# VH-VL binders against Protein LST7 (LST7), part 2

Target 1, 242 residues: Protein LST7 (LST7), of Saccharomyces cerevisiae (p53237)
Amino acid sequence: MSSTVISLAHFCDKHGPRIISVTQSAEKGTLGEELLVPDYPTESYCESCLLQFPEESTRSMRCFIEDVPFITTQYSSIRYQLLNSIIKRAFSEETMIYDNMPFIFFDDLRGLNLVIGFKLYDENARGNERRYCFILTVDSRSHDDSMKMLSEHWNFIIGGFDKMIAYIKNIHKSEFLGKNKTVENNLETLNNNAFIGSYLRANKSKFGRNLVSLTDDKFLFVRIHKWNSFLLHTVMNENKLP

## First folded at step 6 (VH-VL)

Design b1 (from a5 with heavy chain S31D)
Fold by ESMFold2, fold request of step 9:
Structure b1 (fold): chain C 242 residues (1-242), chain A 119 residues (1-119), chain B 111 residues (1-111)
Amino acid sequence: as target 1 above (242 residues)
Amino acid sequence: QVELVQSGAEVKKPGESLKISCKGSGYSFTDYWIGWVRQAPGKGLEWMGIIYPGDSDTRYSPSFQGQVTISADKSISTAYLQWSSLKASDTAMYYCARQPYEFGWFDPWGQGTLVTVSS
Amino acid sequence: DIALTQPASVSGSPGQSITISCTGTSSDVGTYNYVSWYQQHPGKAPKLMIYEVSKRPSGVSNRFSGSKSGNTASLTISGLQAEDEADYYCSSYTDSDTLVVFGGGTKLTVL
């Protein structure tokens, strides 16, 4: 089982931070079955955080790169509690201001984490925006080894996250403009309008929307899975990940 | 203007039932959590639980699970806190407050409902 | 019930700066930035003064500020005034089924 994972998370209007997807690798030459999650009902369905593949009944995705399995699920059977703690910290960091700049944090329990946050406009969301982040997590207590790996792969990881974020924003912008919605200052909404004792506009039709709906791309999570698998595989090969 | 207005003070005897209310106005009631907080006389604040009126998703603090019932009627923008059999130890001030997500801050607060339970 | 640790009381003279502490653990204050502060005058409901460690809601005086270092969050009141005399509570997200926990409260006396 891999010590390095890539997560996509969302700050849900109802729940706060929630994981959308986690991409992990398993031992070369195996099928990675230990990383698959049984299909259990969840206690709180959340449309805005839904991991959705084109085939409706599918809840996980697996691919192989050079005989290494890479698996994407919403609920990591091995790391669920750890990753939930990581995203609750990540969205609460002072540097999570959605300025397109990466930030890192480290502690003995949660390991080293590289985070890039982004926003998408959505009139059905509180504050008219939905907040997300991609996170690379090195689940290791060796601070020096983790920092060395991160520094050697910094430009590659940041570039990879930036490309996927730019892709998502671009197809979301195309879908938004295609529905003839007003293009109003997306940058203004969250940085200057924290939710405190007020609501900018009552939303009688407020409801959750997942990333597939926001982009009208039913293959979005397949693309994310394959891209994250590529990023993770490259980092693993060049700097032998524990 | 966002407001939470609670029902008036109650004087009850042990063993009686009670249902107090918290009415929200000035915002979309179904899109935010309502939390309940107890403050015993001369004591601090205790979080009791929350409800999301939009789908009735309800969570209780372990200390209050099975001791109270939290509910809501979204058609009249009202949340409720209910006891089936009051105890003298239930004497306290009870506040409702709005929360932006399931563990978010409390703003605004209702004015409070004083519940006095004595024989 | 898990509570954050606050001093029982603090005091100061008008015009002084005072600080109220709120000490937790790595399961709450030490890891997360979901700390809030509430002011409660006698007979009144609590009022939100600070959220997410250091953010001040609209309508709250800029004399109130918040910060965090390690496992301890702090509420600082500068230019102390008689109206600041009240009870102050911190709260935080915690890694438990309780989700949100309050401190025991601090009585601020303005001398």
Scores: ipSAE 0.766, ipTM 0.883, lowest interface PAE 0.8, mean pLDDT 85
Fold by OpenDDE, look of step 12:
Structure b1 (fold): chain C 242 residues (1-242), chain A 119 residues (1-119), chain B 111 residues (1-111)
Amino acid sequence: as target 1 above (242 residues)
Amino acid sequence: QVELVQSGAEVKKPGESLKISCKGSGYSFTDYWIGWVRQAPGKGLEWMGIIYPGDSDTRYSPSFQGQVTISADKSISTAYLQWSSLKASDTAMYYCARQPYEFGWFDPWGQGTLVTVSS
Amino acid sequence: DIALTQPASVSGSPGQSITISCTGTSSDVGTYNYVSWYQQHPGKAPKLMIYEVSKRPSGVSNRFSGSKSGNTASLTISGLQAEDEADYYCSSYTDSDTLVVFGGGTKLTVL
């Protein structure tokens, strides 16, 4: 059975393309224990990469929708290589993904992937910018089936991601303006063309910063988890391919 | 100006240890990777590994894993490449280069350190 | 050793345009836009000429351009000049434990 997952990824100032979180579903009637404690490379995360839940000791989150477990973790132990490759591919494409334009790619290995990118201004980041993307992955070798599913739920999926991204941007903006009233114009004027140049010429020390810090929302990843779970559940229930 | 300056040429015998250096200037040393690249005489470039001086995170090419040690001293903006026991086959030019990300490109490059290992 | 495939040598006359190819696999050049090109004059360190397939660093002549099709990246040098005579190396990220791989290098001769 083709599995669908939603990932949040970012372009780390240190690591490059990295996964922040992945939301997965397990079989109905199970607890999804196999997804709770994934093995992942310890070198793959830093402060910027960090998935943070309100309880600092918690590295995963689980919820149930109609007896289906949904789990969010830093990495997927089951699909690590796949997701890693997808994320790298996503951030290797043209910068257009950061303009809230959906990017779709498919291959036999990585399945169907929908990517929506966004950027957040951060003076502590290289180039004064943090780059992120949401990725919907349909792990299927059937292009037609995957595309059908995507097409049937296009508005719902895109709308969902757009709402989430808008929320993140809004709370980030509020946080930023609260601290720096004079830089309101910088939030919208980040030109992608100047971005790479700034990275190469950066002389100031920069710091890793995660999304919780950027938004001052300690529940951000909980919200993302819930949202992703809802999206997955909706999409999966309507497309139960035998 | 961003610059990497490497230590001078080395002439060694097989079995000797060696540590060469690469000093960065003109940028935040802790915010970029430093990579090492080998070039044997008349041969191409070979990626050896990289280090992030900020936390000393290190990645090696499988071909060089266990053969060399990459390290850094961020207090003096210097990266190191070292051998515990040199071989004749280690004779090569060694370059350090700045890498912005783990999967990024190298720019700028150091001037290179020539290591000659002969009996 | 894993290496990208480059022609051993290319040549051109002043004013001409030449192209150097760099062929990889779907695990490197074919999938990722993390291809870089380096120029190396004899006895000198490599110099970055192109990064991320087609982007040019500041200070690099606009005569140098990069592209990719399939598993092959290409460096094009237009208006060939004598100073362009050098070795050129491509590089790419890979999905393997070898994070970065270099091509075998191409010797460019200006006739």
Scores: ipSAE 0.144, ipTM 0.722, lowest interface PAE 2.3, mean pLDDT 85
Fold by ESMFold2, look of step 13:
Structure b1 (fold): chain C 242 residues (1-242), chain A 119 residues (1-119), chain B 111 residues (1-111)
Amino acid sequence: as target 1 above (242 residues)
Amino acid sequence: QVELVQSGAEVKKPGESLKISCKGSGYSFTDYWIGWVRQAPGKGLEWMGIIYPGDSDTRYSPSFQGQVTISADKSISTAYLQWSSLKASDTAMYYCARQPYEFGWFDPWGQGTLVTVSS
Amino acid sequence: DIALTQPASVSGSPGQSITISCTGTSSDVGTYNYVSWYQQHPGKAPKLMIYEVSKRPSGVSNRFSGSKSGNTASLTISGLQAEDEADYYCSSYTDSDTLVVFGGGTKLTVL
């Protein structure tokens, strides 16, 4: 199907690298229904790994730009095994240092991959942080052709990912500052000498959290879908001769 | 500090059942995988499978699928490796080890449980 | 029958540096940086020496280092000491139906 896709992935405390969402296109003039996945086995995923749309029955999302369908799902049966390999490699690369600086890798099997990693603070995660990345994948064995396309759109792609990452970080920072005040209030309550009937354990369990929860934005994955669709559409159109 | 303590050596006959244990301490037991590794006498290490005690999610190496049962009791921070019918070829040292994610490194290791199966 | 290839034995004199190799494929060592190294003294459990190719856990001497090139990961021990005499195993994530695979082991002898 699509030769270019955008993925969002994270390094799950339980699973290691996992795909959260994949945005891809179908042929112009079609409805792209072959890419829609009507259901997932959500019981087999942890909270931090789930693609979560605001409507419970919605497991994929579709939009159209100039008669081209763009679809976001967690599972792409056509490319799922390839994309799993890509994210496992990406998170293991030494250049994945989560400084919002992009890096690229290419091989004949996995194509050209542009990766930008970012972190969100979360005291419920191991190491007090959760690690994510956006990946643009050009599914091509030709390094020169893929690099030419990427070079032509470099600033646009990087700028687009930077904007979405900045949005996520800013709304998470706002939620985190509010969460810090509630943690302080809970600590003050537990440290109150007049407080009776609460037993505090020093041992604190860790658990997964969804990006929707970390940002308090139930439309987050809708925004990601629409933004990634816009980025893909622009890259696929390329500059045309007059 | 972080430690895995395994049950003692076992001498069994073919056809008998066996359940060996691995008790974790010094860390949040439900937040890490426990993996099982076999080492036959004079041989190398073989990964058998893993369990996530927090939700009992269990994965097996294809070589051991259906041959053993991996389980855990999170209320006592203990993982188990179990055979319903032992064979002489099950004679080996069995280690448990903690893994940070489903294919992560092994640290720490239990001291091992020697299982000897002979007539 | 999935295994990473290691030499059966390696030897060196005190103070020398030695390297133990661990050769896989593009389905594991060649593509991913999820290689670990373990030291096992006779009658003892394995001990983690290196993880993620080159990272050293706390308490492991900086005489131990790891690297990889192509399909081959390497453990290098500098300034050999008598207590380094042990078996050494590598492990790696693999794309196969098995998540983790071990090498066959290398017996290090300090002469």
Scores: ipSAE 0.763, ipTM 0.888, lowest interface PAE 0.9, mean pLDDT 85
Fold by OpenDDE, look of step 9:
Structure b1 (fold): chain C 242 residues (1-242), chain A 119 residues (1-119), chain B 111 residues (1-111)
Amino acid sequence: as target 1 above (242 residues)
Amino acid sequence: QVELVQSGAEVKKPGESLKISCKGSGYSFTDYWIGWVRQAPGKGLEWMGIIYPGDSDTRYSPSFQGQVTISADKSISTAYLQWSSLKASDTAMYYCARQPYEFGWFDPWGQGTLVTVSS
Amino acid sequence: DIALTQPASVSGSPGQSITISCTGTSSDVGTYNYVSWYQQHPGKAPKLMIYEVSKRPSGVSNRFSGSKSGNTASLTISGLQAEDEADYYCSSYTDSDTLVVFGGGTKLTVL
């Protein structure tokens, strides 16, 4: 089982911190079937929480890089509780994580985690913003080894996340401007505003929107899967953690 | 102004059923959780459970699971707490409160409903 | 019953600063910044004073502040006033099936 996982999470207006997707790797030469999730009830998810692939019936995505299977699912069947704890902690930290600033935390239970957050403007969200983060989790008890790996691949990992975030922001901006041409000058400012007290301002009915809807990119999660798989593969091949 | 208004005080006998209410105003009722908190006389606050009126998603504290039923009618912006059979130990002040998300803080609070169960 | 640990009572004179502690575990206060503080006057409903460890709602006096270290969150009231006499409760998210837990409460007396 791969010790390194990449998750995409968001702050749901209903649920709080929630996982949207988890990308994991299986053992070389296998199909990674244990990481695939069967059909599951979606009642516990809202529209904003949903992992959406182009094929509506698809719950998981799998690819192979050099005979290593990489799988993306809505949740981890193996590390569900752990990852949920991690994302709750990530979003509970009063750091500038939403300004594309890397945030790292470690504990014996949750391993080493690198978090990069970003915001998207959405008038249908509480506070007029959706909050997201990518999380690289090294599920290892060895802090030193985990930190070494992270340090050795720092620029690569950060660069990868930055590219993904930039892409999401760009396509979201394009979609938003296409619908709201008059708001172009305020978009960046709105995305960087603090969420402080926004819960008191919501007098109008809001509704959930997932990233596919926000970006109008039905292949967005496919792209994320590919990027995550590539990142994991590169990091794992150069530094195999036990 | 965001406000939660609860139903009036109740005096009941053991074995009787009861349903108390909490009406929200001044905000989108369907977009926030409503939590219920019990406070026995001279005791502290106890989390009972929460409901999301938008879809009636409900969570209970293990201590109150099966003991009470939490429900909501979004058409009239009202949440409910009900007992099928009251016990003397159910004597307490019951508060409803708004929560921004599933495990968020409580703000604002209702004024409370005093429930007295005695023979 | 799972509860956060608070001192039963604290006291101070007008103008002084007092601190109320709230001690949990690594499954709640120690890991997450989802700590809230509530003020309750006799016969009244609780009022939110602090949320997410240190954030203050609108309308709450800046005399109230919150912090956290390790498994212990703290509410500090500076410039103590007679009106501050009340019960104070902390709360936190937990990793357990109990999503939110309260402290046992602290009675603050202004001398």
Scores: ipSAE 0.818, ipTM 0.907, lowest interface PAE 0.6, mean pLDDT 88

